VHH binders against q84jc2. Designs and how they scored, part 109

Target 1, 232 residues: q84jc2
Amino acid sequence: MSKMRNLVEEKFLEFYESWVIQLELYLHQLLIAHNNNTMSETELRHLISKLTTHHKAYYTAKWAAIREDVLAFFGSVWLNPLENACSWLTGWKPSMVFRMVDRLRKSRVVLVEAQVKKLEELRVKTKFDEQKIEREMERYQVAMADRKMVELARLGCHVGGESVMVVEAAVRGLSMGLEKMVKAADCVRLKTLKGILDILTPPQCVEFLAAAATFQVQLRRWGNRRHYVTHS

## First folded at step 7 (VHH)

Design o8 (framework vhh_6qgx_2)
Fold by ESMFold2-Fast, scan of step 7:
Structure o8 (fold): chain B 232 residues (1-232), chain A 125 residues (1-125)
Amino acid sequence: as target 1 above (232 residues)
Amino acid sequence: QVQLVESGGGLVQAGGSLRLSCAASGFTFSDYYMAWFRRAPGKEREFVAAITSKGYSTFYTDSVKGRFTISRDHAKNTVSLQMNSLRPEDTAVYYCAAWSPTYELFLDSSGYDYWGQGTRVTVSA
């Protein structure tokens, strides 16, 4: 199990480092687009599509990895401690994006009344979906206490090949439950992102995606700097 | 002594090809991402291409995607940039650079640990 976990961690570390570098390259393109009044609606939509595809690629890779070792995503080795501290069920908290939209509205993005109404409706729905996932995770933790504590304590009294086999089956069951919860949380993330992009105009989408990418990249930079100072 | 030495630059006609090579010495090459940057006359330095430490992933700026191919040979401690379908706009001094995952941004040149002196590429119209 540990050997498989290490392989998943190594592969996803390589993937994630590459994914963040590509995000930084897309952020550069978003910042150029923001300053370029000659870019057509079609060109802006193509750039937004690249970012959307990039985020979907992350979830495709993540879901393949969690099928092999979902526990690698709780306290991930490819994330610094600050990034891990800011995680909600192995990723960003969906409702956080509405705070980002609110900040943009105060500085440079003007929304029409219809957009404000749709964003508020999406905000309420997203919060509801978050709370539903949190209740499901609580039930999972209660079930884990019953299953893990009782069954593993019982199996821990046995030594040998048969006890190893039964423990592996129990761990697999626990991991499948976590995999479903993480996928559910990721679906809320993707639905929230798509919802925001569907409400905003292409120039507003560029502003939003640039702000989101900037925050993600800077959070990583801040955490890496603090980690370096602490451990040097 | 840490060294990155570029070679393969020169004069070429539009539509032609050039292969740039960068020989690395004095550091653990396999621990570093390797990148190519360029600086065109009268312009700022820009990112061109990069390859991960293990060689599993590559990155390109949009203007060279599909035309340039980056590769590395860890046995020889070299990184190469195969440039096909060259355009006059590709005229620049090309720099080899080494980056480790640190607290600096990937596109921030100040975050790179080692740099070559550059090799000139001129593409005639």
Scores: ipSAE 0.332, ipTM 0.728, lowest interface PAE 3.3, mean pLDDT 84
Fold by OpenDDE, second read of step 8:
Formats: sequence, structure tokens, C-alpha cells
Structure o8 (fold): chain B 232 residues (1-232), chain A 125 residues (1-125)
Amino acid sequence: as target 1 above (232 residues)
Amino acid sequence: QVQLVESGGGLVQAGGSLRLSCAASGFTFSDYYMAWFRRAPGKEREFVAAITSKGYSTFYTDSVKGRFTISRDHAKNTVSLQMNSLRPEDTAVYYCAAWSPTYELFLDSSGYDYWGQGTRVTVSA
């Protein structure tokens, strides 16, 4: 049985599909750039800027959407089960990207000691920020299960009139907390990404971004193969 | 039977314009992204343009941005490629393709479900 989608889900699904297509286009460009050692630093920086702008656009759209319905992102219908299973607070786990950086180190990419040190510092900071958010999430979840759930259950005994309005208000209250949490997580994502890009050289950035984009696209691909996902 | 039939190709002078059309049949047109690819002599097939299922978004390879426009007509089950300011380097066989979002990579030809036979575009200097 197909899940009924609300308006926010439908709109964001369309957006995300388009966004992923554009990401694939950029991935192609990144791969070309990676394989073409003749590209100038200016050209590489331009490409990197395009990618960063693209990611910023995603979060702009996401944040607009979560203001309307943050719950839509907890069980994102635009993602397949594999993608959802790999999600941390409605997105990629920030510390995950360091595995991609590690891959760079094992490749032909030579990181200087100063870069390695900075990356390790960033890794530690990212991990700390993740843990902080996780603790807050745990606190929030416990609170929901205790007070808010009881309130909703109590209010849910009435099917109409003022009771419905009260229930909706309660749900909105819960959603506000979740929205804050999601935004916090997204900030860590963005800071981590920026941090990495600031440490890496333009060629290294291109390789990193290519790896990241590849992973994202492949994850979607693999998930779609395993689980049929109906899009729009 | 699924069919994609391209038309509109031909010989044109540099700076000229052509409009390619692809007629789709045998599948739910509105569920598929539509794309144009091209293969120049001695080169591999390359992505040119794509349009989302509902037509909300379009995408282009850099070399054709500002010159080419992809569009689709749901009533006619057609996808079109308006090519303006044509250049000799645009000379190629142009292929229409249909792609499901549940399938392979957008830019990978292997990920497309259906292909047309192609229409030849020749741009003279």
C-alpha cells in the first residue's frame, strides 16, 4: 500500500529528485576534473564553488520545508530504506565524511602533516558536536515518551472540535523541538564540510567531493535496486 | 511496445537553429525523465540535456547552456530540443532517452530504460 504523502513530502520529493540529478551532473564534472590534470586552480575552485552552492541550496530548501513539517524528514519518503537506514537526524552523519578523507590518504593524494593534523582536530570536534546533539536528542526523546506522549494520548481521546486544535498545537510543539535538533545537526554537517574543504587543496577538494557525491549516488542506486521506490 | 522516435535532424549552417522532437509511446510518459544524448563522430555518447518527469526542472551540459532548450509536451508524449546558435562541434547523432528515477545514474547511458534510434544533426562551418 502506497503511503499517502502530504504536501510537504510531495514538494520536497520533487525538489530532491531534481537536486540529485543536478548532483549527478556535478559529479560528472568532478570526475572529469579529477582525471584532467590540466585544469587550472581557478577552474577547480569554480567547480568547488558550484558544488558548495548546490549543497547550500539543499539545506535552504530543507530548512524551508522543515518549518512547515519537520516530521516529513523523519521517514523521508524521497529516500529509499537503505538511505534512511544510513541517515543520522535526517541526513548524513558528519563523522562519516572522514572515512572519505581517509580514502584520499590511501589514494594518490598526499596530505602534508599540517593537513593531517588539522583534519584530526576537525574529526575530534565533529565527533564532540555529534555527541552533544545525540545527548540532546536522547533527552528530547525521553521527554516525548513521558510527558508529551501522555498529553497527546489524553487529547487523542476526542475526535473533534477544540480537542483537535489542542492536539495539533501539541504536535507543533513537539515539532519545534525536532526542528531545532535537525537544524543543529545540519549546522554540524555544514561546518564539517566547510572545515574539510578549507584544509584540502583544490585538487584534493575535487577528489573529496567526487567521492562524497559518488557515495551518495551509489547509496541511492544500491538502495533502489534492493527496494523498489516509487517516485512522484 | 516501447518506442522513442526522434525527428528534426538535418543539415544546418553554423549559427542556425534546429528543433529536435522525440515521440514516446508504450510507457507512462509522465513517470519518466527524458533526456537527449549525442554521439559525435569518433567520440563517445555524451549527455546533452534532461528534463524531469513533470517538467519542473531542466539540466544541460555546459557546452550547450544558453543555446539549447529541452521541453516536453505531456499531451503529445513528446520531448523536444530547441537548438540555437549551432556550432560545428554540435554535429552528432542525437538520441532521445527515457529514464526512471528508480534506476541507474542520470548521466550514465546504461541507466536509461529506453532509447531512440537517433537523428543526425550536421552543422556546417
Scores: ipSAE 0.016, ipTM 0.423, lowest interface PAE 5.5, mean pLDDT 86

Design o9 (framework vhh_6qgx_2)
Fold by ESMFold2-Fast, scan of step 7:
Structure o9 (fold): chain B 232 residues (1-232), chain A 125 residues (1-125)
Amino acid sequence: as target 1 above (232 residues)
Amino acid sequence: QVQLVESGGGLVQAGGSLRLSCAASGFTFSDYYMAWFRRAPGKEREFVAAITSKGYSTFYTDSVKGRFTISRDHAKNTVSLQMNSLRPEDTAVYYCAAWSPTYELFIESSGYDYWGQGTRVTVSA
């Protein structure tokens, strides 16, 4: 009846809870920096580096985990239902971060025309990369439903030693395909984040990262609160 | 009855050390993240340090990193804060608090389920 979490799910649940708490601590530092003109460029760059390292640590842990069980990242047990509903290929949709960029138009630290042009070029490229991955996912799903499903169903009717090994090999092959697609999506996420930070000045980077982190932690808070009051 | 009882506060010279302790009773200690907050005269309560329910991870506010160390002992149901290289700006009432990962932000004091009465730390220049 109740599904026990596997080892990968338990380890990543513990990692993710700690990772989000550290993100909340960094968010407070970003908000202080954003609301105060006291920090030097060197201090701002150091804070931005902490956030960049923190996000890279997430992907390092994620890629280790998906190597063991990529399916744990589809409908993840460490995410609430709202976070899962908002996921695109096991994470945030890359083009959505440009909504955070839009906040910079209303900031005290305004974007210059050259930055606006570079951000729009990056937005177009990001959408192109997203569509490429979506086409890859569609091809994978079609192939799974047609060719591989027939093969697995046939093999599953015969539970002899050789049949079991062949089925396990086929399932591993399918999981490796999903792992490759998830890593491709994560690479687009990281390239998009790096691209934005490379275009923005340090004060703008702080404002952007604060907006992104605020959205991420608020989404989690909204979903957890909804889950608590309706299913407590 | 739920209780968090702090001890170890006092007067110390700048550069000195103090060890704060918090004894927990009346709830399942091992299910909770434990944290220390402080309130300086005329200021709001601020986050200082925290430790996860299993004790595998610790978190600190920047101003105390490298100087303070949080730890917990499940056998004794205690959480401790070792404070080294104390500064006059560390003068505050220190509170022990218990947090369950529900829906409030971790460093917002309003999100914590249980609180101690506080222990006073005064650091003279």
Scores: ipSAE 0.239, ipTM 0.667, lowest interface PAE 4.5, mean pLDDT 84

Design p1 (framework vhh_8fcz_2)
Fold by ESMFold2-Fast, scan of step 7:
Structure p1 (fold): chain B 232 residues (1-232), chain A 125 residues (1-125)
Amino acid sequence: as target 1 above (232 residues)
Amino acid sequence: QVQLVESGGGLVQPGGSLRLSCAASGFTFSNYYMNWVRQPPGKGLEWVSGINSDSSYTDYADSVEGRFTIIRDNDKKMVYLQMTSLKTEDTAVYYCARSPDELYALFESGYMDVEGQGTQVTVSS
């Protein structure tokens, strides 16, 4: 379905460009909130809610798109090569978030002992969930080398009613397997993000979200300046 | 009419095993994140486990991690909770609950109201 595949890519490209522009606007608001320290807890929670709603909108659009064409998310046309190179199963690697939180701890974030303990527990759980998905990826890759799959690929070189149907069924099966793995990875991402936000205070959440958005925006800008990144 | 019917509860000794079942009807089961929640005697509801629409993701409360396994069968419209190494603290009425959507379940940590009568699990010597 090249026509449907092209429409999925074009539609998500349009969505993603708009989504990133809005992320930059929210990042501006997060940086103002972080720097002035005059906002109430209610105001900070409202800002955090805008960011979490924004991320939910991304996953709503992504899951609709992967249901139609999961392969659009492997080497995505809406991402530059640097963004694609930093991708783990079509998105950020969940455990990377803890490295970022740990680095921010050095700036001004005062984490109480109870928070440190909860973050460590969440980190261990997140890494465990990542490893489960990585094992599933390995199983998927091994299954691609299976004798039956190799035989189906051979049959796909010949035009015939029966062989065409068998090959198409196999391709649908491959796409469904990838869709499940991407969705599992996104579930771990969402649970990890939610867990961090539940552990942190509103000012700490603002600092964390600002750092995450800054990294995402700057990575895109660096990659769009490919000459500077690859030849400097 | 949306209906969730829990079954499989009973009396078991500490260290025992039990399998709970939830039969769903009246909605497109394969579109929903499903949860098990429990209410111990004299206490409020506590979330136990969840499973997404395609079984690619499962989650558990710390108190049951490694002891319970949540499973779903979309063709049969069933959710199961396989319980092992049961403790007296696991004594509760167990309910099956759906989430409004997967993002709500994952990011808002929410589920809809429990709809059935539940199934009683009693862990006692």
Scores: ipSAE 0.615, ipTM 0.832, lowest interface PAE 1.5, mean pLDDT 85

Design p10 (framework vhh_8fcz_2)
Fold by ESMFold2-Fast, scan of step 7:
Structure p10 (fold): chain B 232 residues (1-232), chain A 125 residues (1-125)
Amino acid sequence: as target 1 above (232 residues)
Amino acid sequence: QVQLVESGGGLVQPGGSLRLSCAASGFTFSNYYMNWVRQPPGKGLEWVSYINSDSSYTTYADSVEGRFTIIRDNDKKMVYLQMTSLKTEDTAVYYCARSPDELYALFESGYMDVEGQGTQVTVSS
């Protein structure tokens, strides 16, 4: 009836809750920095570094966890239904961050032509890498329907616990492929984030990171409110 | 219908303390973030602090961090600002303001509506 949480799910749930609380604290610092135009370049770079380190900590923990159980990240128990519905290969869709970048074109900290050109080149490259991963995942899903699934169907996989155990063993045997796909997607995320931060000035980085964190926090809050009203 | 009434201001010497109060009515108090904002003489509105709906999170402007504490009491429909180590630059009319969330308060602070008349805080020797 109810799915029992495994050790990886329990451990990452605890980590993620703490990680989100710290992200909210950093978001408040970013919003204060954005509203206070008197912060020095050194102070802004320090704040950007705290956010960058925080995101690196997330991927370090995630990659350790997926090595043990990548399936924990598909339909994650630490995310609400709205966050899960918005997930692309266990995380944010890389091209989505360019919506936050487009907002910067209208900000008080104006993007120069050279930055606009570099951001457009990065956007095209990110979309290409994203689509490549989507095709690879589609191929992986189709391959799951081939020989192994036909063999499991012959075993009567819809009848008895023995059939369920054989299906679970087959899925575990293919977990390495899923781990590779998730890591590939995370690499595109990290390259996209680093690329944007390398192109932007420190005040623009603060505004971009504030917009991205704002969206992440708001998505969680909108999903949690919906859950409360439907499960109260 | 919506009413916010600030009180507790006055004259204080530098290094002194004051506690401001805000009484809310006409809305579901526990559904809103509450803010303190201030307007120094001849200047625009400056955001000071907020507290979320259940008091689990607070934040402060850099200029008041470590000196001011925001508290709320949902049963009494009150929000308070405890001010210590007051400086001459803290001289302002202080207002409380409601917001649906922290992002409105911090990102759109220039658009917050002050619904009360405020309470004057004067810090001078």
Scores: ipSAE 0.000, ipTM 0.110, lowest interface PAE 17.3, mean pLDDT 80

Design p11 (framework vhh_8fcz_2)
Fold by ESMFold2-Fast, scan of step 7:
Structure p11 (fold): chain B 232 residues (1-232), chain A 125 residues (1-125)
Amino acid sequence: as target 1 above (232 residues)
Amino acid sequence: QVQLVESGGGLVQPGGSLRLSCAASGFTFSNYYMNWVRQPPGKGLEWVSVINSDSSYTTYADSVEGRFTIIRDNDKKMVYLQMTSLKTEDTAVYYCARSPDELYALFESGYMDVEGQGTQVTVSS
């Protein structure tokens, strides 16, 4: 399935490059809204809606792609090595976004006690959900090394078309298990993002989304620059 | 004709348990995500839980996590909501609703069309 795999990688690379360019344009709009502090609540809600729609479009495209080839998302060709090093189950680690939330403590629009409590509850819940998925991934990795899988690998070393087909079926089953885990991780990401946005006021949402987009864009730029760096 | 029929509601004391059922007909049940949503008196629809086509994925609203369990039986075309440790705040009309995918359930659940008449759950002393 290397031909189908190559097509999935090429198609998602094209999508992702365009998606990041649009994210940079939205980041510019978020920074203007945050710095000028003159937009109405309706205008801020419209901008927040553009960002949430943009992130939804990413997950729509991703889930279509992982249905075809989930392995394309482990060590993705559209990400540089630094971005890949920072990945947790094919994307951002949900609890890490609370570092962006901590930036809000320095904003002119301060968090009220009720918001602080809800954000802390969400942080604890997010960490719990992450640990649950990490335990599932550990069980998956252990299952890959069990007697049955070792026996199938040994069988694949022998002559016979049936042996090759049995091994390929087992590998496909493993890929389906990974798809399930990636979708579970993405659901924690989406639930965490929605939870934060539901707790925050529109100005606070703009600041949070600006911080998150800034980090994503800068991480990409830092990783890309390393390809051209020569030691003086 | 697409039809969703909820049942199993009733009056329960705080801390009690109740199991809701939803019978589906008129569509290919196994092609859809199934949701439970609720409407407290005088309020809008609140999403409660979702289960995917093969039961490999479930998620819950924070207010019910650890207390409610969503289950489906594709052979019987049924969705269930097992509720434990019920609170007064769980008082609502409960509806089941189909959705095409997980993203619709997570981001657009507030716009879900409820097709059944719902089942009333009242938690009071």
Scores: ipSAE 0.000, ipTM 0.295, lowest interface PAE 11.3, mean pLDDT 81

Design p12 (framework vhh_8fcz_2)
Fold by ESMFold2-Fast, scan of step 7:
Structure p12 (fold): chain B 232 residues (1-232), chain A 125 residues (1-125)
Amino acid sequence: as target 1 above (232 residues)
Amino acid sequence: QVQLVESGGGLVQPGGSLRLSCAASGFTFSNYYMNWVRQPPGKGLEWVSGINDDSSYTTYADSVEGRFTIIRDNDKKMVYLQMTSLKTEDTAVYYCARSPDELYALFESGYMDVEGQGTQVTVSS
């Protein structure tokens, strides 16, 4: 009926709430930096480094958690339904960030031709990597119905005790496959993020990170507001 | 004592192939993500490729994808880099480096521990 939270879900919920609070504080710093031309390149690089470290901390905690319970990330209890509906393989869809990059093309600070070319090359590669992962996930889902999986399901219908332990071991093995898929998707996310930051100047990085953080924070607020208005 | 010893470098013509080897000792090899990083003349360290503990996942820098293949042998405690279609831009000292995971490789490539002297790869006609 009610979803009872396990220890992995409870621990990650507490981590995520703190992580989002810190993201909002960094967003405030990014917006100040964007609107204030007095910051040095060294100061901007330091702020960008703080955001990069913050995202790295998220994936470090996530990978530790999925090793224990990858299924917690498919329909996460620390995300509202809107955030969950917008998720692609347990996180943001990598190609989505190029919408934030497109805003930079229309911004006051114009991207130079070399940057536009590199960003387009990265966008194409990111979409290709997404398609590869989607194919791997499809293969995984098809493999779930092969002869070995059918036999494991048959064993699960046997009387309890020994069969329960065998099924638990098999389910853990299947979860390891999902863990690898989620890590592959996260690697595309991290490569895409790093690639964009490597192409952009520090002021452009600040604007990009501010746009991305604003969207993430706003999406959470939109989803949470829906629940507040609906009493039943 | 942790040791990583690279070998197999040399002079090769553009379009040629070369296989680098890295022998690991002094740590539990199967617990670590293994990487190849390179340092071109007058430049900083550049991450090239990585492979996870069970060889189920490999990652490549865009500049080498489709041309290089990373392989590991946990029994022999070895990691290899098979290089094909070599370009002048591939000229560098190549190092083998361990990391706790792929995240470290993606974000900390400039700070990876390089234990050995590396192996020199020179691509010229």
Scores: ipSAE 0.012, ipTM 0.385, lowest interface PAE 8.9, mean pLDDT 82

Design p13 (framework vhh_8fcz_2)
Fold by ESMFold2-Fast, scan of step 7:
Structure p13 (fold): chain B 232 residues (1-232), chain A 125 residues (1-125)
Amino acid sequence: as target 1 above (232 residues)
Amino acid sequence: QVQLVESGGGLVQPGGSLRLSCAASGFTFSNYYMNWVRQPPGKGLEWVSGINEDSSYTTYADSVEGRFTIIRDNDKKMVYLQMTSLKTEDTAVYYCARSPDELYALFESGYMDVEGQGTQVTVSS
């Protein structure tokens, strides 16, 4: 009857709001480090470590939540409609970050040939992994459509607990399959992020992380502006 | 008592194959993500491969993709690493490690607790 949020959605909403506030604080530190160029390599490595730990905390919380209710991550209540429209399998599309990497070629910090080669190899691998997951998800969605049609047909023919049990079993199967797909997509995200950071120097890592965080924060602000709450 | 016991290492020529085994005891094996990590001479721990609780998902480091295969048997409480087309760069002590999930392996591989003594793999001519 009501479209109320469940406990998993409420808990993750609280977590995510706090996580985004901390991301904005880290973004401020990244922009200071990048623009002023006053930090030592040790200080830059420490800042990069703070960001990687912050992203790790997000995936730790997400994976705990999807074990309880993966469907909460499809049409997430903690994301605005613009953020949801830009999502690929419950998160950022891994290959998109290479558009941010491409800007590093035009920055004050020049990529050496060996880095360019490794980044291109990583980009190709990332796109391949994305396509593999997309094919698996398509196969899953086709199978789900067939199962749903059979269930709807049975519900039209019978009134009883057997029909309800079959629907509940199918929903459980859907949840388990989606959890597998979401975890697979997150693994590609984590490998892509780690791979980029391993290839880049500390100043380049700061520039990359600042670009990524800026995009994430701005996308949220653009979407939230559409749903502006006005005090009357 | 929690135990992870690795075996199957040895000396092999480049292009050769080895199968590593890890026997687990003292915990609920089927509740944990299982990993293979390695430590080359004079270097830190490097994550190699992972397999989730029900074997429905496997992942590999780019350096070993297509050459190594991770397998688990929950009934026997075993995890295996089938290694083919071995290179001199694969020379390391190999450990199996449990984790709550793959995230732990990917971001904290250098700090992953190895329970066992490991098994030495040496690839040389």
Scores: ipSAE 0.006, ipTM 0.345, lowest interface PAE 10.2, mean pLDDT 81

Design p14 (framework vhh_8fcz_2)
Fold by ESMFold2-Fast, scan of step 7:
Structure p14 (fold): chain B 232 residues (1-232), chain A 125 residues (1-125)
Amino acid sequence: as target 1 above (232 residues)
Amino acid sequence: QVQLVESGGGLVQPGGSLRLSCAASGFTFSNYYMNWVRQPPGKGLEWVSGINTDSSYTTYADSVEGRFTIIRDNDKKMVYLQMTSLKTEDTAVYYCARSPDELYALFESGYMDVEGQGTQVTVSS
């Protein structure tokens, strides 16, 4: 009934709580920059750089953690149930960020034709990369079922010879395959984020990052509130 | 102190193959992620491929995915780029570059520091 946290889960929970607090502080700065429009281009680029560095810090910590225990990221203890329900391969679905980009069409700084074309090309590429990873995950799950069936059949014939080594080998194989897929998914996320920021002007980048951070913070707050209400 | 020496470039026809080599010295090779980057004539640096410390993970630019393979040999302190189905657009000076992690290469793909002289790859008829 009760699941004890392992060292990787405890360490990443501590990291993530601090990371989210800093994200909320950056969101506040992004909203001020967007609403007041008083910042120079240099100041905007500095703010964008802070957000970029912050996201890099997340993936640096995540990849260190998944090397030790990738399974901790499937049903993460540092995420509420709503956040977990919205996850695609341990994080945000890359194509979803184009919904944040759609908000820019209502901005006072309008996207030019060249930007619209580049964003559409990036959107198509991102969706293609997502589908490729989804096919790899499906192949992985089928392969795991085949190995499990063979092992179960073997153990059923040798009741007195059940080996802990067989279970350990299967878990190790699962972890290595999942680590590779999670890193592939994160690479698509990073390429998509970098691609959008390279296409947009500094004011548009601030608006995009503010929309993305707002969604992330809002989703966490709504999930925490709904969880509390459900347990009332 | 740190030295990276690229070799294996040359003139090749479209559809051909080449294997590039990079010999590393002056640092603990097995502790660094290794990358290939290229500079086409009149253009900036473009990241091509990366490989982690134990070869368990490789990444490729979309323009070369399926055609190029990155390989490393920690014992020999070498990184290689196996290139197949070469196109005229692959014409560039190719450089080997070390990085602290995969994220640097993926996020800063146009801004990697090159330490060697590079090796010229020319794809033409």
Scores: ipSAE 0.013, ipTM 0.415, lowest interface PAE 7.9, mean pLDDT 82

Design p15 (framework vhh_8fcz_2)
Fold by ESMFold2-Fast, scan of step 7:
Structure p15 (fold): chain B 232 residues (1-232), chain A 125 residues (1-125)
Amino acid sequence: as target 1 above (232 residues)
Amino acid sequence: QVQLVESGGGLVQPGGSLRLSCAASGFTFSNYYMNWVRQPPGKGLEWVSGINWDSSYTTYADSVEGRFTIIRDNDKKMVYLQMTSLKTEDTAVYYCARSPDELYALFESGYMDVEGQGTQVTVSS
């Protein structure tokens, strides 16, 4: 069991390191596109497509990994402590990206009234979807303290073939429930990302994606440099 | 109505110390996370340090950790940056900036709105 979990962690760590290196390369391209403002709409759409495909590849790999061992994503070994501290259900909190969107209002690329209305509708929908998942997680955590689970814990203190099988079945049920919730959270993330990109113009998409990638890369750098250090 | 007024900058030798001050007015100071950000010559804004509304938590950029200390005084509506062991790389215009929370401050490190005029720090021999 532990060996299988270690293999999933090793494979995803290798994947994630490569994925972040490619994200940094895309960030460089996004910053060039944003600063030069010389690229055609076709070129900008192509760059946006590369970023969208890159994020989709992350979720494809993640969903394959959580199918094998969802617990690997709670306290992930491929993330530093700062990245883990900023996680909401194994990833970024969907509503946080609207802070990046709010910054676009202060940038050279101005949002039109129709975009502002659509972004506000998306923000409200995203927050509602987040709260629904948070209620599911709360119900899941309460169920862990349910009489049946307490009884299973007591049985686990007494050796027996039947108690071992019952505990193992309960643990598998817990893992399946977590997998469902992680996938639900990732669906909200993907819908939020797609929704924002569908509302924004290509130059605005480049600016948004650059801000998102910059935050992700910098958060990783800050956490890596502060590993084993407690700040007051 | 919102004003942030920075002061305390100047010319200092490498290894020297300076204390920057920021006077806030026009908003409820104790409701905001306060930050110091800087802009080196020819570069974008770089977040330096932050302090939450009640001073229970402070954060620093790795480049200044152990050398700079952020302090706030809610009664006086002031935030300070005590700088020690200054390096030539610390040369920049320093700005005071407010934010609703720490995550917002981290998120906007490259794009923070500076509401004050800034104060110039030049570290040179």
Scores: ipSAE 0.000, ipTM 0.104, lowest interface PAE 15.9, mean pLDDT 81

